# Designs tried in a protein design chat: VHH binders against Coatomer subunit epsilon (cope). Part 43

Target 1, 300 residues: Coatomer subunit epsilon (cope), of Dictyostelium discoideum (Social amoeba) (q55fu2)
Amino acid sequence: MSDDILFESKNYFYLGNYQSTINEINKKSRQIIEKSLKAESDYFLYRCYIAQGNYDLVLQETKNNRGSGEDPTIAGLQLLASYLSKPDENREGTLITITQWISDGVVKFNYHLQVIIATIYFNEQLYDEALQILNNCDHIEGLSMLIQIFLKIDRLDLAQKAYDTMKKIIDPDATPALLSLAWINIYNGEEKLKSALSSFEEMAERYGPTPLLLNGQAVCAIGMKRFEKAESLLLESIEKNPKNSDTLANLINCYINMKKPNEIIQRFINQLKTLSPKHDWTSAVNEAEALFEVSKSRFN
Below, E stands for the ipSAE of ESMFold2; O stands for the ipSAE of OpenDDE; V2 stands for 0.75 times the mean of E and O plus 0.25 times the DockQ between their complexes.

## First folded at step 19 (VHH; framework vhh_7z1x_3)

Design o8 (from l2 with S105H; at its last look DockQ between E and O 0.77; V2 from the best seeds 0.00; counts 0 for: pae E 3.4 > 2)
Fold by ESMFold2, look of step 19:
Structure o8 (fold): chain B 300 residues (1-300), chain A 121 residues (1-121)
Amino acid sequence: as target 1 above (300 residues)
Amino acid sequence: QVQLVETGGGLVQPGGSLRLSCTASGFRFSSYAMNWVRQAPGKGLEWLSGISGYGHSTYYADSVKGRFTISRDNAKNTLYLQMNSLQPDDTAVYFCARSPDYFPHGWFDYWGQGTQVTVSS
C-alpha cells in the first residue's frame, strides 16, 4: 500500500500546495519505513524544497550523491536545484549535462528524471525537446505536463489523446487528472468553462487555494466575462506569490478587458517582462501598446 | 480550409540537385509535423522524411538519408526538401503531407497536389 500512503501528499504537490505536501509526509513518517517508499517520499520533499526556492537545502542534504554509486534521480534533483538557483549562469552546463544523460541512456526508464528534464526544457522554451522526453510517458506527472504543452501549442486534440491515456493509469481522485480535464474544458470554452470553474473551486476547497488553482478560476471567470471576480482571484494569488508570472499575465488580460488606465496596465507589463521575459504575453502586450498609441493620437 | 501547394519540381540530370517547397495555409503551421512522400511511376507511396512542428527533430527513410534534407520556415509557412545526388530512381511525384500528430508517425490527414521530379540524361 505504499502509493496509497503518499496519495494525499502527491495530490497536494500536483496542485502546488507544497507546505501541505511536506506536512502530510511528516505526519506519515513513522509509516514510511520501506526503502523504496522512503526514496519516493524524499523525492517529493526535495521537489517541494525546490518549489519553495530552498535550493541550497537540497544540495546540502544530497551532497554525498556522487561517483559510481550516484542515484540518477537525486542527481536530477541536484541539477534542477542548481539550474533554478541561477538559470542564466547555469543554463549552458545544465543543457550539456541533460544531453549527456539522454545519450548515456540513463533517462529512458527513470520517470522522475524524465519529469525533471522536461521541466528544465519547458523553462527554456525548448518545447520539442520537452515533448520528446515525455513522449510515450505513462507517469501521471509526465502526462500532465504533456497535456499542458499540447494546449500551449494549440493541439487540443493531442491534449485530449494524452488525457485519455492518463485515465487508463490513474486513480479517479488524482489531482493531475482533474487539473488536466479542467484545462481541456477551458480550451473547449463556452459551457465547458462553467465545468472547469467548478472543478477548480472544488480542488481549492479540498486542497487549498494555491496560485495554480486561483489562476485557473480566474481564466474561467475572464472567459465568462466576470472580470470583477477574476480580479479578486488574481489579487489573492498575488498575495500568495507576488512573483507568479501567470498571475501577472492574467491580471494584465483582465485589466485590458476592464479598460483600466494604460498607465496601470503598463506597470504590470513591465513587472512581467522583468520576472519572465519569455512568457507568452505578446498578445496582451501588443493589444495594450496599440491602445496606448491610439489614446496618445487623440490628444495631440 | 487546409491547403498544401508544392513547387520546385522539374527535369534534372543524374547527380544534380533540386529544392522542393510546400506552402501551407488554413491551419497553424507550427502545430503540425510535416512530411515528404513520393510516388514513382507504377509504384506505391513512399515516405521520405518528416519534421516536428518547431523543426528541432528531423526523420529520414534509409533510401534518402544523407542525400535529402528536410527543413521548415514557420514564419513563411513553408516546408522544404533539399535533394542532392539525384538518380533516375528518384523520378516521382513528390507530395507534401501533414501529420495529425506533432511528430511524424503513421498516417497523414492532408496532402498537396504533388510536383513532378524527373531525373534523366
Scores: ipSAE 0.347, ipTM 0.754, lowest interface PAE 3.4, mean pLDDT 86
Fold by OpenDDE, look of step 19:
Structure o8 (fold): chain B 300 residues (1-300), chain A 121 residues (1-121)
Amino acid sequence: as target 1 above (300 residues)
Amino acid sequence: QVQLVETGGGLVQPGGSLRLSCTASGFRFSSYAMNWVRQAPGKGLEWLSGISGYGHSTYYADSVKGRFTISRDNAKNTLYLQMNSLQPDDTAVYFCARSPDYFPHGWFDYWGQGTQVTVSS
């Protein structure tokens, strides 16, 4: 792994440090000569741009300079960028396109495209479809995402099984593996929260705090009833990305536990609703419902 | 405690239709694939149909494809089997069964008590 020119870039990416990913790729650009490596670097670069909300940039760049419909990965990135730029408007068309690609067999052996598609499905709460796409994956990012989905649908057992598979295929010390274990440990209860927290902290120390890592830490803190700590972490996350839906959801949960004024909690609920109306926030909704007697539909 | 309870069985004439229901409790219903299985007299268990947790993927045995439709209502924790064009050889006890995996391709870990379906003129 140490010999991988994109090793650092990938790790930054996996942890949500997109700017560092971009910087690192640019720094290594002169060393990226091989065609496959260039393609991979471009993949991560475009993913970063997308993650940063630079959808038009991706669409223009891929159209004019690098991408054509002949490269399924590039096409996937274009699709993702287009979809995320206007999720409501582009939802139907996006899903149709995905269905066609699946039918055409272009997805089966393209793990980047699988992850892209699974991401779209996940965003649309199409968990069945996402799991189907990733079901036979043997690649690190896909497996990690698979684990995330299993946890999302409250199947810790399947998540664990997937992780066990992951450990056989990839280095358990790889960042996505560590991240996956940390997530699993969050669900394993109080005895494993400390381990998970430590893992998130270590990654944050090495690669910098990100909303992803800060939320991981915050969730651990909440589980440990360290609500003030959780609040601090989540507020930091907000500063980094005020449009992160996980941050808002966790903050709502945190503030409920802290018995913050209802007005404050409601404010964040409204923000979350506006920001991510399609996300399934069942846990947050349930807590909010208990507090405000609000129906689950208000979060959708 | 995991519990599955089938209902809707009965006597029908050939060519008739029947809708089975299975009510689940004791687990997060939407997180598990569900299945319909039947056992005819003197025969082994036969898998008929499966449905993924959120219901977007459905699977059918060739023996019932085009005739039976599996569906679920996760809000009601209920699994359904719409059976059309029933034949005498469809006579069996019908069971709902939970799959440990998210997709119904594995073994089953929990079963209902079954409901009798009899197709006879």
Scores: ipSAE 0.724, ipTM 0.892, lowest interface PAE 0.7, mean pLDDT 91
ESMFold2 (binder alone), look of step 19: mean pLDDT 89; pTM 0.913

## First folded at step 20 (VHH; framework vhh_7z1x_3)

Design ab1 (at its last look DockQ between E and O 0.14; V2 from the best seeds 0.00; counts 0 for: pae E 22.9 > 2, placed apart)
Fold by ESMFold2, look of step 20:
Structure ab1 (fold): chain B 300 residues (1-300), chain A 122 residues (1-122)
Amino acid sequence: as target 1 above (300 residues)
Amino acid sequence: QVQLVETGGGLVQPGGSLRLSCTASGFRFSSYAMNWVRQAPGKGLEWLSGISGYGHSTYYADSVKGRFTISRDNAKNTLYLQMNSLQPDDTAVYFCARSPDLYFPSGWFDYWGQGTQVTVSS
């Protein structure tokens, strides 16, 4: 643990505390001299810039990475930044570029590039393609993505296998392992929701509350029908990032269950549609629309 | 030059089975979702089945679900349709069709094979 210079930085990163990740990398900068370690720290640094929406910063700092001899990992980060800056406009070109990289064989042994590509596929809801890129992965971030995808496609057995593989290669107290177990516990539901909630609370206490951790707690609270607690957590998450689509979707779900006025719920639905038109909010939107139709019938 | 060539059609008795093949060339096969579509005499085109670029996801029209199985072998650039429990109203020309990208079957296809005739009768 104490001999992995980036250990604490990665713990912050996996929990979505991107500014603390950047700060921790900068504090260790004098110890980050060896070329492979520097490349790893740069990868996480640029991932943080991208997560903060600082796409132009990434493109400007990496502008010399062009032409023959370019670093494929940095090219991947440039592609991710460009894609996320204008997803609807850049989708076609991004997917074509990914297909070419796969065909050229540059992805096969580059784990960071695999994660970057799988992130784009995941954002496009192309789960089959993401699974193919991450096939037989033994990389921590890739295993975390596999677990999330397997849970979304109702394959708990494969998610458990990926989690078991993860436990063999990292400390069980490391944040990727804690997150993965918490998401599996949410999937299983019932009494395991309390265990997941406690784990999210402990991570938030140690590493700071982030939208990711607050959303995790809120999902647990909603599943336990503790809607007032979920509302409090989601409002705190909005204060930290008002543009987080998952927070908005969870808040809509929470407010539907609290039977808030349809006008209020519709305002959040419209905000979510504007921010993330492709977000999977079918349950929340369908419930809101059903409540609106029932309200209409009472005004014969 | 994109090329799709269907084989395996023919005459079969009701209740019989048939396996269609579609050999692809001129493009990276695994980068595209692939589909089977048929046209019965005097009828329009009917989408039957689709499969993702890597084969993990398959989709079927209700009319063929449980009787037909789509598969692909990316190493051989070949798409397959296993057709079981064939009935006379399955008589049609069967086409292999490419989706424009990696997405699961869309509402349109950019390249088609020439088709292979399947006739179910006694």
Scores: ipSAE 0.000, ipTM 0.098, lowest interface PAE 22.9, mean pLDDT 82
Fold by OpenDDE, look of step 20:
Structure ab1 (fold): chain B 300 residues (1-300), chain A 122 residues (1-122)
Amino acid sequence: as target 1 above (300 residues)
Amino acid sequence: QVQLVETGGGLVQPGGSLRLSCTASGFRFSSYAMNWVRQAPGKGLEWLSGISGYGHSTYYADSVKGRFTISRDNAKNTLYLQMNSLQPDDTAVYFCARSPDLYFPSGWFDYWGQGTQVTVSS
């Protein structure tokens, strides 16, 4: 029953519609009475705020309402917010803290904290560490993240395995499963690209277009050599979140394929560098190109 | 095609050092954990060391711990094994082997190199 109350909120969250997540949770606030449910709702709320860049809000709210350091999940959220507010400055301290928490054993049985830590590792391109944290996880968000990481590092086989695990836990028609399959299908050939695209479109129709979904669609379109469509989708994504590094990276890739003038491409490269100095756009573009080359080879 | 090619083997005196290299091709090198395994004459395969795809984690068998160091350069698609304080018992063919696991050496390997001979003798 408790899972039912936050069901829609979670789906919005998984798809990157953070405002709708917040709105839905607030709408259901009167029904969120049980302590564990409240804790979970708070977790998602704070995650949304963090995703929206409201770091100070999270830091202040958690400090004032729940005390500092008593709840490992809350501590994790604070760490995440702090880290993301100044990634370069707070990198070392954050990693040291994480190492300590791991050593203290507070991470092993807290899947929320695992996801938070894995997120930090992921942002730092510490994929090995992220995978270690999420290893053998049986929670949906962790599995989703695993799939994402595996695909990023060109381990489709492991992504598939994680997806298989996910299907044992939730219905294949559930939003996280659909999303995961769509991601996997981006790497599984032309026919699967179409399926992936349809899935992203359906989810966007139901839960609203998000940068996450729009990028998914765009990547499919690029793979299908539908560059104009990809461009449109990515521009829409930029309008929703101009600071989304994935959007910019994909747009750069798209424009390269479209043989757009170098000046235009460079503008977006500069934007990407400004927004994400650590983002390896070259790597991202190369990876994307490689992906599509592989896809082409599979389709021809 | 996945290929692994070991180099660096040879004859060395007891107490000496060797550095083995394994050059990988045909796959995304950083996405796979890599291992060193050896086979001594008349003996079975012995796992020696493993390293995660991104090199953040290293693992060693007790037999080589403190003497051998595994490393990798993903930009060069190369796996290394620095072997110090070599003993006659270290005489074997040394293989690099790919693990399907990304960050932890698994109990099995899907690809092997041809091996390189290491002989420790006075």
Scores: ipSAE 0.025, ipTM 0.425, lowest interface PAE 3.7, mean pLDDT 88
ESMFold2 (binder alone), look of step 20: mean pLDDT 87; pTM 0.893

Design ab2 (from l2 with Y102M F103Y P104F S105P; at its last look DockQ between E and O 0.02; V2 from the best seeds 0.00; counts 0 for: pae E 23.8 > 2, grease 25.3 > 24.2, placed apart)
Fold by ESMFold2, look of step 20:
Structure ab2 (fold): chain B 300 residues (1-300), chain A 121 residues (1-121)
Amino acid sequence: as target 1 above (300 residues)
Amino acid sequence: QVQLVETGGGLVQPGGSLRLSCTASGFRFSSYAMNWVRQAPGKGLEWLSGISGYGHSTYYADSVKGRFTISRDNAKNTLYLQMNSLQPDDTAVYFCARSPDMYFPGWFDYWGQGTQVTVSS
């Protein structure tokens, strides 16, 4: 059996603890010598560097991966790093490249490349395209992404089916399964919000309170109308990563519910716009700014 | 397939009232915040009001606060906007819009075709 030596590394990775992912891979480095296992560990290392914003490190370390002998997985990581470094500038070229790779058949049996492409599609809100890339997938990261996409497009039935498939191939106590179930429970709402909150709290205690886990807890708290608790969690998330767009969006939602002054809410809207000024959802941010300006004119 | 269908628009005299309805289908209605948005002739979109998925929190733009009331009936998958004290500058196409999360107003992933409200003598 391809040894699951990366099990704990992937547990950290799926929860957004990228430094612990790197540390675990390095700790096990003497056991990672089989070619396919080393390729998998390198994939996760570069994914961690990308998640940490170290795009230039990835591009520099892989600069010799070009020409007719290039590794498609590394080419995908280069594309992802380049795209995320300047999303609005690189959007069109990135989508054209993806289309070419699909047409050339490079993507069909390369699950890492499928995940990379689906990540880009998801970031561009191209959900149908992401679903097509991940169609009938049977690997853990692809199933995790499918669950998130199905929840986003309001298909709980399909999210549940993907979760059931995931349980056939990993321990249900592994973090991809725990995270997926927690989000499905958030979608169901009501009494299941308490179960989701408990699961996020347990994962944070065991694997570290990452912005991903703090945001999950905050979404549960907002749904349970515990807005002061949600604020505390979101402020902790900002301390760990002040540039996390999900945290800022959740804070804006929380503060609107708490009836905070428009000046405070606008401060966080401005921060969110600065971090994500060039995505298609920017028009919704501009509409929120227009609504804020109308409100401000009454109270200025 | 997400569908939102607005009804209840029409012609009304200044000072009058209208109640708009929005019937939702294709998604779990109670899991999403809902919004009313309008577009006056030649103007951009103006968010008016929002309501949380279970209806416990309501939000209003200052331009309509005190005159408009948002509500929802999750058993009927229907969103409502009661509009009172209407004036000519309320003339617009009114849209029902779904937020991508439970509470974030001003962010929409789906909206209907709209219903015309005209306030004129």
Scores: ipSAE 0.000, ipTM 0.090, lowest interface PAE 23.8, mean pLDDT 81
Fold by OpenDDE, look of step 20:
Structure ab2 (fold): chain B 300 residues (1-300), chain A 121 residues (1-121)
Amino acid sequence: as target 1 above (300 residues)
Amino acid sequence: QVQLVETGGGLVQPGGSLRLSCTASGFRFSSYAMNWVRQAPGKGLEWLSGISGYGHSTYYADSVKGRFTISRDNAKNTLYLQMNSLQPDDTAVYFCARSPDMYFPGWFDYWGQGTQVTVSS
């Protein structure tokens, strides 16, 4: 990977530094001559734009430059952009399209499209569908996503296996591997939280703090009962992206632990509900709401 | 500890129906694919059906396809097998089994004690 002209760009991307990804790709644009490399660079560019919420940009650029439907990857990007622009409205159509693409066999050998589809499934909490799409993948982004999904569904064993597969492909010190291990270590117990935290901090130092990394750090801090530290990290994350649902969810969790006033917690709950109604924060919200009810009962 | 408990077995006439249940405990139920298998007298274990962790994917052996339906209620930690059009050849002990795999049945790491299903006139 060290010889990959997109190496740095990809690292930025994996860590959620999308602007730096874009900047790096643009910086090296003159060196990106080969067709396959160009396609890959475009893929990451569009993914960055999508991640930044620039859905219309992606839709227009892809329509104007490459048309619709000729390149499955581009079609996938269009689908992703369209879906994310109006998730509720476009959910059904998007899922039908995906089903059709799967049936057509265009997904099986396109790892970019796999990741795109898995992302959509993940967003819809269709985890087993996402896992099926990414099953036996040997590409870094897919493996990373597998690890995330496995951890989310409390399958540390499977996350570890995916990580082991990743280590066969890339150096354990490579950014995706470090990130994956850090995620895994969050779930390996209190003893590994410090290691995870250090990894996140190191990556943040090298590539800049991102909501992804800051949330990683915050989760570690929460696990270590360093709530003030977690708060600081999460507030920094909010400043970077006030619409990051993970940040808000973690902040709610943090503030519950800190026994912050209900009014404050409720504000963030409301924000989270508005931002991501389908976010997997139900437990945190339920806990918070339960606390609120108890609090109200004490004063009545 | 992982526990699986099958219920719902019994005696039924040919052409009849039964619904089996398997109650799971000791693990995050939705994170594991679940299976139904059976063992007839003098025969080996036969895989019948599987369902992914979140229930979006179901699988059936040819022997039961169209007659049996697997489902799950993750909120209740319960696996179900609706058996229709039962035949004498369906007489067996039925087991629920957990698959270590999240989304695809195949191999199993834990089993229940089984429930007897007898199809006889």
Scores: ipSAE 0.015, ipTM 0.274, lowest interface PAE 7.8, mean pLDDT 88
ESMFold2 (binder alone), look of step 20: mean pLDDT 89; pTM 0.905

Design ab3 (from l2 with G50S; at its last look DockQ between E and O 0.02; V2 from the best seeds 0.00; counts 0 for: pae E 18.7 > 2, placed apart)
Fold by OpenDDE, look of step 20:
Structure ab3 (fold): chain B 300 residues (1-300), chain A 121 residues (1-121)
Amino acid sequence: as target 1 above (300 residues)
Amino acid sequence: QVQLVETGGGLVQPGGSLRLSCTASGFRFSSYAMNWVRQAPGKGLEWLSSISGYGHSTYYADSVKGRFTISRDNAKNTLYLQMNSLQPDDTAVYFCARSPDYFPSGWFDYWGQGTQVTVSS
């Protein structure tokens, strides 16, 4: 019954609609009485704030309301907020803290903390560490992250296994399952791109377009060589969040395929480099830059 | 097609060192755990070491722990085995093998042809 109260909020969250998540939780705040439910709602609220870049808000609220270090989940949220506020500066300290927490055994049975830590590891491209943290997880967010990681490292087979595990826990028609399948289908070949696209579109219709969903659609479109459509989707995504690294990366890819002027592509490359120097598309960007240099040399 | 090619084997004196290499092709190298296995004359296969896809996790058999170091260069699609303090009982054919998983799982789906290592005075 308690899971029903946060059902919509969670769906919004899974799809990257953080404001709607917040609004929904606030709308149902009077019904959130049970302590565990309150903790869960707080977790998602803070995750939303963090996702929105409101790091200081999280740090202040958690400090004022619950103190520092008593609740491992809250401590995790604080760590995440702190890390993301200054990733380069706080990287080493964050990783040391995580290592300590793992050693202390506080992570093993805390799903929220696992997700938080895995998120940090993923952000740092520490995939071994992320996968280890999420190993044999039976919670939805963890499985979702596993799927993402496996896809990132081009292990569709392992992603499928994780998805199969997910289907044992939730209905295949549930939002996390639909999203996961859509992601998987992007990698299953051209025939599955249409299915993936439809899924993303449906979710966007129901829960509102988000950078996450728009990028999903755009990637499908790119795979289908529908570049104009992809461009439109990605530009919409930029309007929603101009600092989304995936959006920029996908847009660069799209524009390369469209043979857009190098100057335009370079602008987005510069933005991406500034935003996320360690982004996975760094290699692609370098390749693009190399192409530009060659092109320049031909005209000089 | 998946291919694994070992190199670096040879004759070495006791106490000496060798570095083996295994060059991989036909798959995304970083997505798979890699392994070193050896077979001594008249003996069965012996697992020595494993490394995860991105190389942050390493595993060693007790027989080689502290002497052998497994590493990988994913940019070069190459697996390495640094062998120090070699002993005559280390004489064997050394194989690189791929695991089907990102982490070692105890079984292998592809093997190289092996490289001979002989430790003798």
Scores: ipSAE 0.720, ipTM 0.885, lowest interface PAE 0.7, mean pLDDT 91
Fold by ESMFold2, look of step 20:
Structure ab3 (fold): chain B 300 residues (1-300), chain A 121 residues (1-121)
Amino acid sequence: as target 1 above (300 residues)
Amino acid sequence: QVQLVETGGGLVQPGGSLRLSCTASGFRFSSYAMNWVRQAPGKGLEWLSSISGYGHSTYYADSVKGRFTISRDNAKNTLYLQMNSLQPDDTAVYFCARSPDYFPSGWFDYWGQGTQVTVSS
């Protein structure tokens, strides 16, 4: 902590508070003198622009990063921006490019590029490929991604081991560590849900309520059968980002449990399928939709 | 201020082993990835291996993979290279080099003076 001038900026970034990330970097701008540190801060600024959907801004500002002398990290940011701007259209070309970079050895020593590639693999639900890129990662973001992937593939044991490793090498006040513990507590369930909820609430109070943190609180509330609280949190999350697929999936789950009218639930299901047909909750929603069709046929 | 000093070089027979050490001072050792690079007589610089600040990630050039092992002891501010199955083509001056970041970044900001390794019958 004491040696990382970007510590607070990174904490905001990992929680999805991109404007505060930008503001904190600007607050420290006169202290960001070393060229390596300047490059690190610029990396996070571009990551924020991408997260805000400003893909063309990134591509325009980095347009001169072309040809044989290109910076691989900036090339990675350009690839991520291009991919996210049109994922279905750019999927094949993006994955081919990633494969070529891995083969050329460009990824091997560039943690930023490793994180970018793992992000793309994760978005494509290519979890084995993401794990391969992040193998033996010492970086806090990479370790956090590993934990999330292990939880997604129902390997809580591996997620716990990765978290134990993370605790040994990073500040426990760093937000990826707090998030990782909260996610593990959600997957353990029961009384651990209270601890996870408290952690998400504390992070939101300190770093601002983002869709990521509001969704985390809502998942805890649903698990504790506090559906009205979960609805309130999810509606606040929609207000901040109407296109967040996790928010829609959680709201559908919440409304099914509240037994809301089928027409309302179906409209949100259609929205989710349009935004993210491969979203992990989309599979669970499809299972719930099948149960609704059976129930609807039986009573109507 | 920043200083890197290599030791452990010498003459060795083909098939033999050596362990190189690099002692660091003037900076927080665990905050930086460390590297081994060599220069054979009349040749350019060749990167060999890298290790992250806490040693959890290691990387090797294909030419030394399986024969060389990089490690570090942060309590002693020391970087190591265990070299096994040495061949005459491994004859070179071996340098330790610091990366500017916790993980290797592909370039190096400080270098040691180097230690000579000679493999000959």
Scores: ipSAE 0.000, ipTM 0.141, lowest interface PAE 18.7, mean pLDDT 82
ESMFold2 (binder alone), look of step 20: mean pLDDT 91; pTM 0.927

